# Designs tried in a protein design chat: VHH binders against Protein DOG1-like 4 (DOGL4). Part 12

Target 1, 232 residues: Protein DOG1-like 4 (DOGL4), of Arabidopsis thaliana (Mouse-ear cress) (q84jc2)
Amino acid sequence: MSKMRNLVEEKFLEFYESWVIQLELYLHQLLIAHNNNTMSETELRHLISKLTTHHKAYYTAKWAAIREDVLAFFGSVWLNPLENACSWLTGWKPSMVFRMVDRLRKSRVVLVEAQVKKLEELRVKTKFDEQKIEREMERYQVAMADRKMVELARLGCHVGGESVMVVEAAVRGLSMGLEKMVKAADCVRLKTLKGILDILTPPQCVEFLAAAATFQVQLRRWGNRRHYVTHS

## First folded at step 1 (VHH)

Design b40 (from b3 with G99S S100Y Y101G Y102K T104F G105T R106G S107Y Y111S; framework vhh_7z1x_3)
Fold by ESMFold2-Fast, scan of step 1:
Structure b40 (fold): chain B 232 residues (1-232), chain A 122 residues (1-122)
Amino acid sequence: as target 1 above (232 residues)
Amino acid sequence: QVQLVETGGGLVQPGGSLRLSCTASGFTFDDYAMNWVRQAPGKGLEWLSGISWSGGDTSYADSVKGRFTISRDNAKNTLYLQMNSLQPDDTAVYFCARSYGKLFTGYYFDSWGQGTQVTVSS
């Protein structure tokens, strides 16, 4: 089943495929640094900066695309079904990364008490911001079930210039509201990522980024393999 | 391209020993952690042992602790598994697997060999 892709979907598909290939290249560099422990602090900070810039490039491209078609990011054609199933408001759930950070207590380098305190403060703030967005999304979903929206949808079934324009204005308003929520979620993601990297030492940052990139790459590979498995 | 080739499998009696080898090519072997994983007939994959890039750190599953020894020769791009005191329930296909090491999200393997059959039977 070939569904016609719009220009936004085609452009972002091309971008995302290239972005993931580059992520895998950076992942290899992170893993070498993590496993061999051979890089200077300056070299580690440079590598961390490359990953930070790479993630910023993703959000720059994403925000340009959602301005044109936010709905392309709900059930994205550039993601496999497993990646789509694991998505929270078009991306990773911010609080999930603290489960990965907690494992640093059992890694090669132990977190000091000051780091543990700052990470807990960041976790609480991230959960608060995340829940605020979840409440906004719930209110949005309730508004979609509102009687006036149902009545407006019925108007779209009638031939007439005025009714068509009213429906188009309402749909545009809904899309703009959804775009605002997606951008808010992405801002929480970026603030959470930056906050973690600011608290961790460069070797810990490398381990964290390596784990995050490994999970993302492996989730894509698992989903792609399962997609082609035939079930009896 | 990454290639891993296992050798050394075969038929052995209970209490016997086998040494498995895995030859790696297509990547810088000493940059990666290496693992042994097995699959018994009708069962899922079971991780057995892992070794760090340098050979300085090793880990074992409880089912093989004290019986199996993992080692590597970075000059030869070869991974080894010395298996002692073999039991009938050790019968499985044994796979060599490249990993990103033991990250705090667990074990993730990106490359696998074709496997070598080990049968423990009298």
Scores: ipSAE 0.000, ipTM 0.188, lowest interface PAE 14.8, mean pLDDT 81

Design b41 (framework vhh_7z1x_3)
Fold by OpenDDE, second read of step 2:
Structure b41 (fold): chain B 232 residues (1-232), chain A 126 residues (1-126)
Amino acid sequence: as target 1 above (232 residues)
Amino acid sequence: QVQLVETGGGLVQPGGSLRLSCTASGFTFDDYAMNWVRQAPGKGLEWLSGISWSGGDTSYADSVKGRFTISRDNAKNTLYLQMNSLQPDDTAVYFCAKPSYYLRSGSYTYYGMDVWGQGTQVTVSS
């Protein structure tokens, strides 16, 4: 199904489609690296760097887009319903990636005690940061029912003049708040990802990134299987 | 049956050029990204380049960036690798490889590359 999209949605959809294709190419490299024990540490680090750069590029594009229309990301048209349902503040929930790390631990990957300790510390910190953001987001959500937003609901569509200005100001204020929250969440995502990659060895990083990328594309697959999605 | 067949390899002098081809059969070619990989004697597999199903997106390993160009003709079910400024270190068997997913179908299985050709030998020597 297709729905009406604004300019920000259209541009970001195009970007995201290309970005995902590139991610798939990197995933091939990750899988080759994972199955090839002869790759040097330098080569592995280079591949990891490419992936991290790719992720940074996503957030660069996202942050540029949310400056124009942050609300577009609260109904991301480039994602299917399952992907959206699994989204936390317009993206993956940071604490979720620790399940992927746990999977590594249960596989052939051997984490030393120092790594386990650092990962646990990072997990606790990540959870704490998530909770802070959730509390702040809740504040904004509750504020949706305040006097200003009631005026927005009552007058925003039918009243002109000064009342329209008030409504517009309220919407701008809300959008700015949401933008701040989205950026904060993204920072936690990036910090969590960096933290994990700093703790893991290069071979472990490759396996982790491969798992993460695989999960992302499979989630998309599962969602598309359940709900037909067209991006054209 | 799914099959990839590489051609175009041979002996070339340093600084020379070759164009490799990979013909695909037994699957919907334009549903998949495609890749080139090589293996030099005594070395492991090295990924060289990848291209999206449409050809709109490409990527390269640093070792070949600026010298090699990947392309495809979906109407001919053919993948290409233009290799310029060849060096002795480029001597290897070159493979085209298919990923185990359907990019255009929305169905993905990302467990590696599930189809390889027989490879074509490239030898760079004076």
Scores: ipSAE 0.013, ipTM 0.329, lowest interface PAE 8.7, mean pLDDT 86
Fold by ESMFold2-Fast, scan of step 1:
Structure b41 (fold): chain B 232 residues (1-232), chain A 126 residues (1-126)
Amino acid sequence: as target 1 above (232 residues)
Amino acid sequence: QVQLVETGGGLVQPGGSLRLSCTASGFTFDDYAMNWVRQAPGKGLEWLSGISWSGGDTSYADSVKGRFTISRDNAKNTLYLQMNSLQPDDTAVYFCAKPSYYLRSGSYTYYGMDVWGQGTQVTVSS
């Protein structure tokens, strides 16, 4: 199985496994912080900052990797099938986090009217940015099906150095287009995350980040358990 | 029956050392990241350190970094905390904690560290 993986896939798999382990350790810190009334706002902001830095480190590593092989992020080998099924343009769907906020409002978190208004404004903007990217991806896929795919299929039938160079250039062009779309989607993710954290108080940020990390860890755990459940 | 049992606490002089142990039973110990937390008299819970399922990754609170070392022995279902350069402010009841992955209908959150032992008292005084 390792023979079928390229170097980008192997390197990012190693990175991602460690990154998720550290996310779970941060989640444990968030769960303890949530129950601690003696933790100051400064201490809570420091913990929130650690989580924000951890997420930024993921995108730094991801963007370096997609420059080499963006297709590795479509059907990623470091994600289980359940995690892959829940992906939108190689990651979480930005508007989904507002469902998490709604869940928290029903169970634990009381928001003032000004926060509710700002969250609704952010939700509308996030959905608009998502739809913009979806339209761009649709145009890309249509162009790929009608032009570049036909071109690649035709050129693949011609054996020779010149034909090989043209096919390689076309494949690189397709990959660069996907890289641009993935980075655009990741920018919406980061802006949405920052926007929510800017609206919420530090204790509410801890609740939100704990919910988000719990969902990610739980989804991975459920998907992994599916592969290891036996009737022995 | 799921249980966590902490041992190794006691009275030590400032600058002294202690090693705490936590023995786990009733679950697959090596499937879980484990944590050490403490509660000083009149204060809330403070997270101190965490360790991944394999022991390959660790994390520490700034208050104990460089002084405490977390480790585990999966063959013995045991978690350890080596405490060096102990200070009076380290006086607390120490607990090992396993995260609880409850999913209750309609909930995206797992709530807390529901598998707690009785703790072990550490007193740092002259």
Scores: ipSAE 0.301, ipTM 0.716, lowest interface PAE 3.7, mean pLDDT 83

Design b42 (framework vhh_7z1x_3)
Fold by ESMFold2-Fast, scan of step 1:
Structure b42 (fold): chain B 232 residues (1-232), chain A 122 residues (1-122)
Amino acid sequence: as target 1 above (232 residues)
Amino acid sequence: QVQLVETGGGLVQPGGSLRLSCTASGFTFSNYYMNWVRQAPGKGLEWLSGISESGSYTSYADSVKGRFTISRDNAKNTLYLQMNSLQPDDTAVYFCARESWLYGDYSPFDYWGQGTQVTVSS
């Protein structure tokens, strides 16, 4: 439910709160552009660039933080319980963004056949990459269970200073393995996001980004108001 | 053993064209997203273009969009880069790179070719 915050968690919490506030400001601009068609193509491209840069800033900060404490990203204190429940390997599940893409097929800015083909290939590739990561995570969990049993046997035979060293080595190994998998998952997220934006026109990019940002912001608000909703 | 071999580089005049090829061996070429990356003297690596497994999805860096075309022939295990309207700033060593799904940032690569030199000069 609740967790005492370490320095990495406190620093990233402060970063994330600021990052979400800026996302909401960009969302307002995206909604104006999408609903009123008031922006030029040049202005739309500039807005898309701002959001792309904003998402890259998130991953830059995240990767710096996971180098220090990757476990902070499993059950994160800067996310509410609903956001944490919806997480897949410390973030959004890449294939889920295609739900936002499917919404574009119902808009007035219709996808052409060539775009539909490219998006479907990207969807298939994204699901394939997700499954590879899931298999690696399963292998990691199995290997950790085997190593833990061996280490428990060794710890039972060695009392004192050697036990401390073995535990520290195991913890470092666990952290490095998880960091590798989290970065692999984030790589799939970034490739999927960039791939979608490269296929879409600027007005379609704005609609897609507005849908994605709206969902992210709304999920956070719903989770933060959880008790009011359950009592209503 | 995984191998990527680039060919087709050379000296060309500004405004000219070149076609680069990359022949892959030691893996199932049709299962991998492939990329072209370049490095100019005294500059860092620049990602130029990528192509999906079947070739139906392609992406390009802004610096080459509209001038370069990436393609592949899975039957021949070969990746291509058609370069048009070449400029002196396109002078670089051009590398073929295989997409790695496990590591790095936006464009992680696990295997690279030796590179092929492209020089654009009058």
Scores: ipSAE 0.000, ipTM 0.143, lowest interface PAE 13.4, mean pLDDT 81

Design b43 (framework vhh_7z1x_3)
Fold by ESMFold2-Fast, scan of step 1:
Structure b43 (fold): chain B 232 residues (1-232), chain A 122 residues (1-122)
Amino acid sequence: as target 1 above (232 residues)
Amino acid sequence: QVQLVETGGGLVQPGGSLRLSCTASGFTFSNYYMNWVRQAPGKGLEWLSGISESGSYTSYADSVKGRFTISRDNAKNTLYLQMNSLQPDDTAVYFCAKDLTWYSSGEYFDYWGQGTQVTVSS
């Protein structure tokens, strides 16, 4: 299983590094589109589609990987410590993207009243879905300390080969619980992202996606520079 | 195994009403966003309506807004579509669809059932 865990980590590290390089390339295209008033709505929609497909590819790869080893995503080796410190249930916190949307309200791109109303409704729904997952995570953490789990931990501390299978079944159950929670959080992320893109115009979508990609790329660079300084 | 079974279709006159049901098994129904989609003969899939896990939020396509109502009963693992003021162009196979809706070249649905036929004619 440790060999399978290492293999999952190595394969996802390779995937993630390539995925981030492609995200940086798309960010350059988004910035060009944002500064270019000659691009048609069809061209902007095509670029937005490339970004959404790219994010879909991430979640497709992630869900395959967590099926094999969900724990690889808690304290991920492909993320630097700063990226890991900013993670909420193995990824970005869904409600944080509304702070990026708030920048659109202060930019040259003006949101109409109908969009503001729909974004506020989506913000409320997203926060509700977040709180539901946080309550489930709390219930999971509390269940780790219940009488049955404490007793299983005691069995694991004593060299009893007869209890090994029971302990292994319990650990498998815990991993399955984490998988369902991570997938639930990812569903909220995907619904939030889709919801925002459905409300915004193509130029606003480009500005939003550029802001999100810029933050993700810069957070990674800031954390990586800290590592370089520490080891130099 | 994930199963979605749609029922409640049939022949109805223009202006009439039908209630579709979708019974779910093989997954925790209350944890998933659910959708209704339809496909008319010779046409592609059309998304109609979606409902959140708790039922607190619903959304509708412009073609059915004000006429159709989506709802769910998590205790019964059942999704509903109340269809009022039916028109001949509502004639289609109606599908219950689970989970992943993604913004790309089209929307992707993780699972859907075998469908139920709705025919609107006099």
Scores: ipSAE 0.000, ipTM 0.122, lowest interface PAE 14.7, mean pLDDT 80

Design b44 (framework vhh_7z1x_3)
Fold by OpenDDE, second read of step 2:
Structure b44 (fold): chain B 232 residues (1-232), chain A 122 residues (1-122)
Amino acid sequence: as target 1 above (232 residues)
Amino acid sequence: QVQLVETGGGLVQPGGSLRLSCTASGFTFSNYYMNWVRQAPGKGLEWLSGISESGSYTSYADSVKGRFTISRDNAKNTLYLQMNSLQPDDTAVYFCARGWDILTGYEYFDYWGQGTQVTVSS
């Protein structure tokens, strides 16, 4: 079933498709770097920087887009149903990346005690931040049943005249709240990612980023196969 | 200015072969990881293959693995894609794209050629 897309959705779809392609290219480089021990620390750091910059670019674009229409990201048309189903507040759940870190530990990656400790601290903090955001989100969800939203619901498809202003105000209010929550969630994501990268050595970072990118790419592929969605 | 110019595309029968070339100018070719991508009609871009700066490392998408071979001649600032056993599904515009700069670091996937059309049809 074809979905109607607004301008924000269309633009971001285009952006995201290109972004994913670039991610795949970087993934390739990460895998090469991981599989050979010929790269210097400097080279590894450069590669890491490229990836982090790439992720920052995503959020920059996202935040610009959500200012225009945050609702577009609740049911992202550029994602397949599987990707959407796995989304927490329009993105990956921050705490899930620790599973990837755990995978590293099970691999040939040796984390020193100090790293393990710091990672655990970060895990706790991340979970706390997630919960805080979830509570706030719940508050907003409950607040949706306020007078303005009730009015909107009552009006249904018969929005017009004086009621338009009320409806618009209600939608704006809701959108502002959602935007705030999405940004907050993204901040937790970014902080978590940064935290992990700060704890890991460059070789470990490369492996971690490769794992993360692989997961993202594969999730998209799996979802596309399952739901017959063709994206980049 | 950075330029990438793809050549070698054309019409070929199924099972046929083509060799694409990408000539680079305006930058130090040997400092960049290079890639081939394609876009089929009505589809998005698809990454096909990549090659390291020196050519020592190569990788391929599953869709072309065993059939396509990427190579480069840094002295000639040229990237190659040997395509064998071509199938109708390989019909697309093929692009070379610059990747990683070992000196300057991050580069967006923003430099690619005009593309060359490859059509596989009986």
Scores: ipSAE 0.000, ipTM 0.228, lowest interface PAE 12.6, mean pLDDT 85
Fold by ESMFold2-Fast, scan of step 1:
Structure b44 (fold): chain B 232 residues (1-232), chain A 122 residues (1-122)
Amino acid sequence: as target 1 above (232 residues)
Amino acid sequence: QVQLVETGGGLVQPGGSLRLSCTASGFTFSNYYMNWVRQAPGKGLEWLSGISESGSYTSYADSVKGRFTISRDNAKNTLYLQMNSLQPDDTAVYFCARGWDILTGYEYFDYWGQGTQVTVSS
């Protein structure tokens, strides 16, 4: 059973597969760097810059794609079912990255008290921003089911060109609302990622990025393996 | 009110150096990521550099990497851009902007300065 994909889905699928392959290559470099006591701060900063540039490329491509078809990112064809099940507003939940940070507490590169305080402050800000977006999404979902939208759905194609234009305007409004919410969520993600990197030393940044990339890669592998075993 | 004021622009010879400053007021400067963006006549906005709240992390566009250095002084609420090895293509109005760097898209910068003109000629 093959499914027809739209142009946005096809282009982003191609992009994402290449992006993940490059992430795995960067993960190998991060793991080598983590165990290499000879790397200079300058060399570590270059590696961290490669990872931040890689994430920048993802959000640049994503925002171009959602401008064309934001719905492609809700139940994405380039993600397996496990990855989709773990998604929060088309991506990772920002507060989740603090789980990767918690791993640093067990590392040789121990967090100092000042860093712990700043990370906790950032965690609180991140949770607040998440709750704000969740309230907006709830309002959006209620608006989709309100009396006006139900009326527009019933009007469908039964009532001439005027009703078609009104329905088209409403659908455009809904898509623009989703695009704004997805971008707001992505802004919280990027602010959280940058905030963590700002607080951590270069060796800690390498360990954090390695933990985050490992989780992302392993989640994909677990989902793909599970699908294969389940479907023979 | 939030204000960002750029200074230090001017006319400079190719290969020369210039230091831009941006003075912030009306908000807690140390809580915000800051950026430098430029716009050449008849062209769109080009993001150049960003600096984290503490100053511990910086990012640069490939066009200026190795030539420009971003820095900040949180005690003075001031953002800096040290520009070296200037070339005619660097001629533009330079803006400081509050918000995340190009990772979030400069369309999400919430406050911009008025800009300072940099002209690289002769």
Scores: ipSAE 0.000, ipTM 0.142, lowest interface PAE 13.6, mean pLDDT 81

Design b45 (framework vhh_7z1x_3)
Fold by ESMFold2-Fast, scan of step 1:
Order: C-alpha cells, then structure tokens, then sequence
Structure b45 (fold): chain B 232 residues (1-232), chain A 122 residues (1-122)
C-alpha cells in the first residue's frame, strides 16, 4: 500500500490527538501521586513505566510515519504554530529536560550529591550527542548546494522523462538522509529521558515527569488559544 | 579496523546462568555507549540492555530486567552480560553493538558483532 503525504498527515493527526489526551490523563495521575503519601514505590514505578511506555509509543508511531513522509514532521499539521516554532529536529531539544530538573530543585525536590554528579555526566553526554547531530545536519544542508545537486536542480527545469526520474531518485535519497537524522535525534531524546529516570528516585521521577508533561500541555494550550483568537 | 567479537554462548538448562563477553578493537571503547541485542529464531531484533561510557548508567528491557546485568571493563575493552534465571524464550543469537550517537535504541547501532548463540533447553 502506497501512502501520500495527506494520508500520513491525517493518520498521524488522529494518533497525536489521542496521544495528547492520554498524556493529560497521565499528568493528572502524576499530580495525584505527588500529593498521595500512601503510594508504594512499586505503585510509583508502575506509573513511571506507563509514562515511559507512552513516550515510546509516540516514537514507534513517529518512525513508522517518517518512513512514509519525513517532511510531514517539518511544520506538522497536528502541532500549532507555537509548538512548531519550539521544535528542534522535529521534537523537543534533549538538553531541555535538564531545565526541568532545575525546576524540580525550585519545587522542593532535594537531589543528593551522587545524583547531581550522574546528571551532570548525562548532561555533558547529551550536549555532545546534540552537537554531533547538528554537525551532521549542517553537512547535509551543505551537500544540498554541492555540484551534483546544483546540476540536478538545473536539469529539473527541463520537461522530460530522464530529468524527472533522476531528480526523483535524488530527492528520495535526501529524504532517507533526513529520516536517519530525525531518528538519531529521537534516539538521543529517548536515551536522555531514560537516563534521567534511572538516576532519580521514584518520587523524583513522578515530579520530573509531571513538570515535563505540564510544560508540553501548557505550551499547546498557549499556542491553541492564540490560534483560536486568530480564527475567531 | 573496527571489530566486536561475542563469546560465552552455549546450551543451558532453564533456570541456569551464562556470562557473555564482547571484545572490542579498532576504536576507543571507553568513548562509546555499548548495547546487547538479541534475535530469537524467526523473530526480529530485540534490544536488551545498554551501558554508558564510564559504566555509571545502565538500562534494561522489561523482558530481562532483574535477571540480566550489563557491565564493562574499559581497561580490557570488554563488555559483559550476566544472564541469570534463563528461560526457553531467551533462546537467541546475542549481539553486542556500538551506537553512533550513544542511543540504546536498536534503530541506531553502527557496529555489530557476529553474535553468539544461546540455547535454553525445553
């Protein structure tokens, strides 16, 4: 089965709307757990596992959609303009989560020295991985202007079968390269999220996930309200 | 030349234990996150565990958490997987893999070994 961009966008829009509704429900559960001193460590770990599974489900769906149309994720129709403006390689910037950890400190979370050290090691590694991906993206963008691509763009101005076929093959190759970079960025996101959750205690994980989900939900509400006013 | 070599596989009874080793050469082992991945007969690849450059962080798939332990010895350029309480469903070829960007996702592994066979009888 062949999928066109409109079909990929419609399918992912349906998925994303459902995914965000479930995220809001999990956010409510995280806030309840934070205020409930009777929850066991096992119960907190189950809630944390539900959130991590939820985030993994997003990336599973995203990677399937990217195989069909990676460009749908640049200027996504399921995101409002504010959400799109805040994206780094089709998603949140991995190092942003360390700002969420800083918010936890202000919200009465106490981190022991061993945790601070491990979080700093993870932060440095995350920054290194981001810079690697940014350098790859820069190389990709420079390659777009190389001799071969310039000649293909020139050839594309001519009407004819050979020109069309050669240009289409080159464009597909570029899309495959973009898919690899987006997946690399998503892998850094998953690794960073899991790394933080492995360092934090279950109550700290709940507060971290609540802060992250609150920011994501609030950003969407701010953008949707502005968009609603514009369309009203 | 970059190379990963897995050893330590074999036949084991249910409930038994095995320790897998992966020896790395041709790159600075201590600079990379390392992973264990398996492929069961007739199935796709399954990521099992990952370990940071220093060994300070480890992560595990739910299917092996509490039973498997990943570790590394940077002085020996060697990655380990201690496998306890083995089940018939653990029967697979086990691979170690270096990830290009330090992800423990099975989608972004840039160097793979040849694998070592683990068979859990019955």
Amino acid sequence: as target 1 above (232 residues)
Amino acid sequence: QVQLVETGGGLVQPGGSLRLSCTASGFTFSNYYMNWVRQAPGKGLEWLSGISESGSYTSYADSVKGRFTISRDNAKNTLYLQMNSLQPDDTAVYFCAKEFYGSWSDLYMDVWGQGTQVTVSS
Scores: ipSAE 0.000, ipTM 0.160, lowest interface PAE 12.7, mean pLDDT 79

Design b46 (framework vhh_7z1x_3)
Fold by ESMFold2-Fast, scan of step 1:
Structure b46 (fold): chain B 232 residues (1-232), chain A 122 residues (1-122)
Amino acid sequence: as target 1 above (232 residues)
Amino acid sequence: QVQLVETGGGLVQPGGSLRLSCTASGFTFSNYYMNWVRQAPGKGLEWLSGISESGSYTSYADSVKGRFTISRDNAKNTLYLQMNSLQPDDTAVYFCARDYLWGSEYSAFDIWGQGTQVTVSS
């Protein structure tokens, strides 16, 4: 059983289930705040802070887990197949959140020209950072193919301790490279999220966070329902 | 011995053009994304443009889009910025920067040179 052999996966699954339940509770609070114009700026900022802290807690737990087993995050057992299919380097693609921001341009709380310019600058920078990471992943994949071929050739020529040492070195190299790339992608995610929240007013932040949380929660629900639909 | 040397700056009238060059040494230039950034008096660093290793992908800040063109010559280890329709607001020290992909600050720029001064005035 994979659960007995991979404690990192079991521990993170338990964390993620509770994290998603809390996200749904925060989404409920965001929707109430969005529909209620009597909340003070202080109350809105407190709610935004709770969501920001919640997302930071996710990355804190994730980075601790990937230090132990980064491979658990490629095809994660705590995500359904639809969530996994929509992942870019173990999470959401940073530039996609700007589609949620575009919705704010048509909202009741109109973005001022200065905000539109800052958001477009952030979008361009975010896309550029994504391209840098994708190029590094391409380099990693080429290097991994070369190392695997060399490892396979050496394994065929040697028996005993030498073969074991080569396999262990290759696995360590794979894990270290992927960990650095995942952390880089997560840094772009956090920078993009922070950048958007710094540009927006508190009511606009609530609307944006509600849209983002709604999408994440609904994607999970759609994927979970699909699992129970029989094809034939 | 990583070195980046910016040249080509100077005084130009509004509407004029300048071409900046950045010569790289001490690393495999063709393996890095390269950027142009500037610092105007009283302002922080502003990212202007970036180019992929092969030059097949480029990106520009809105403030310079349509006016500036980034390019590279990997055989000469040289990065270029062609600046057209220059405005007084383009007055700044211009730096070329190697991308720093991994570290505590992923979006940090590796600036190794003194930059080159561009002044746009009548």
Scores: ipSAE 0.006, ipTM 0.236, lowest interface PAE 11.1, mean pLDDT 80

Design b47 (framework vhh_7z1x_3)
Fold by ESMFold2-Fast, scan of step 1:
Structure b47 (fold): chain B 232 residues (1-232), chain A 122 residues (1-122)
Amino acid sequence: as target 1 above (232 residues)
Amino acid sequence: QVQLVETGGGLVQPGGSLRLSCTASGFTFSNYYMNWVRQAPGKGLEWLSGISESGSYTSYADSVKGRFTISRDNAKNTLYLQMNSLQPDDTAVYFCATEWYYDSSGLPFDYWGQGTQVTVSS
């Protein structure tokens, strides 16, 4: 990469590259656990715990970084263009993980009626929370076109002490608003993930996590190569 | 005090072989999952291979599967990567690294070596 990055971008790029390498290692462990069926419940729960901790580490690092520069997470330099194109408010869209849950219905591990009911209830709640965030994001975007914001942008074109302070306050307000929305979206992601794992048995959790990690890793590989978009 | 030192890199011709070693000190090597990772010029990090604490489980990236073999000797605190059928695209700095662990505050940590340069060229 020959383009300049700020300190937050550089630090998170290093973190994310390492985080993805560890995710790939965990994915291989999940696939072995899924395919051989020889692991005990205790061993499976330990593996699930490692993945849960790994995802928590991501959000701990992300929230520290967005406090310093939330805009780094919109069009992120550590993500390829395909990964960025598939992002919903700086990450995966919560309702999409239920497509991976649907794969469990077609596996050898059958979901019982009580699990299906709880997953459907969680799906409805997740979509409701997701829609609330989408409405807030829409209001945020519309507010950027309001007369006051347009006037502030115009003032920013004129160099002066008073104008500079007003524009700086507006930009700070924008960043704080985005930070709150990103954190809200991440909270929905974490609640959805925890909810699914709480409903599923350990073998089903392993299948689910393997499917999710496979998609994330493959999306990164596809975007890095662009092989299925380019004709030659 | 914690240190990982890679050795065995160098210049090799296409189709050749190299064996990399990583010597660990300052921590209980036999308690750690170990990885080999590389970084080619102008590219990001690429995970290559991993090995469990006892050595009973190994895993490989598709790009090196069938050509590279990971192993370890816990008595010598040493991790190995046997690289066969080397290609110019294998030119990179090779690092050994532990799996991520988490301290009491929940912050991730891992140990990385300084890397060893492998150049595949005639």
Scores: ipSAE 0.000, ipTM 0.278, lowest interface PAE 11.4, mean pLDDT 82

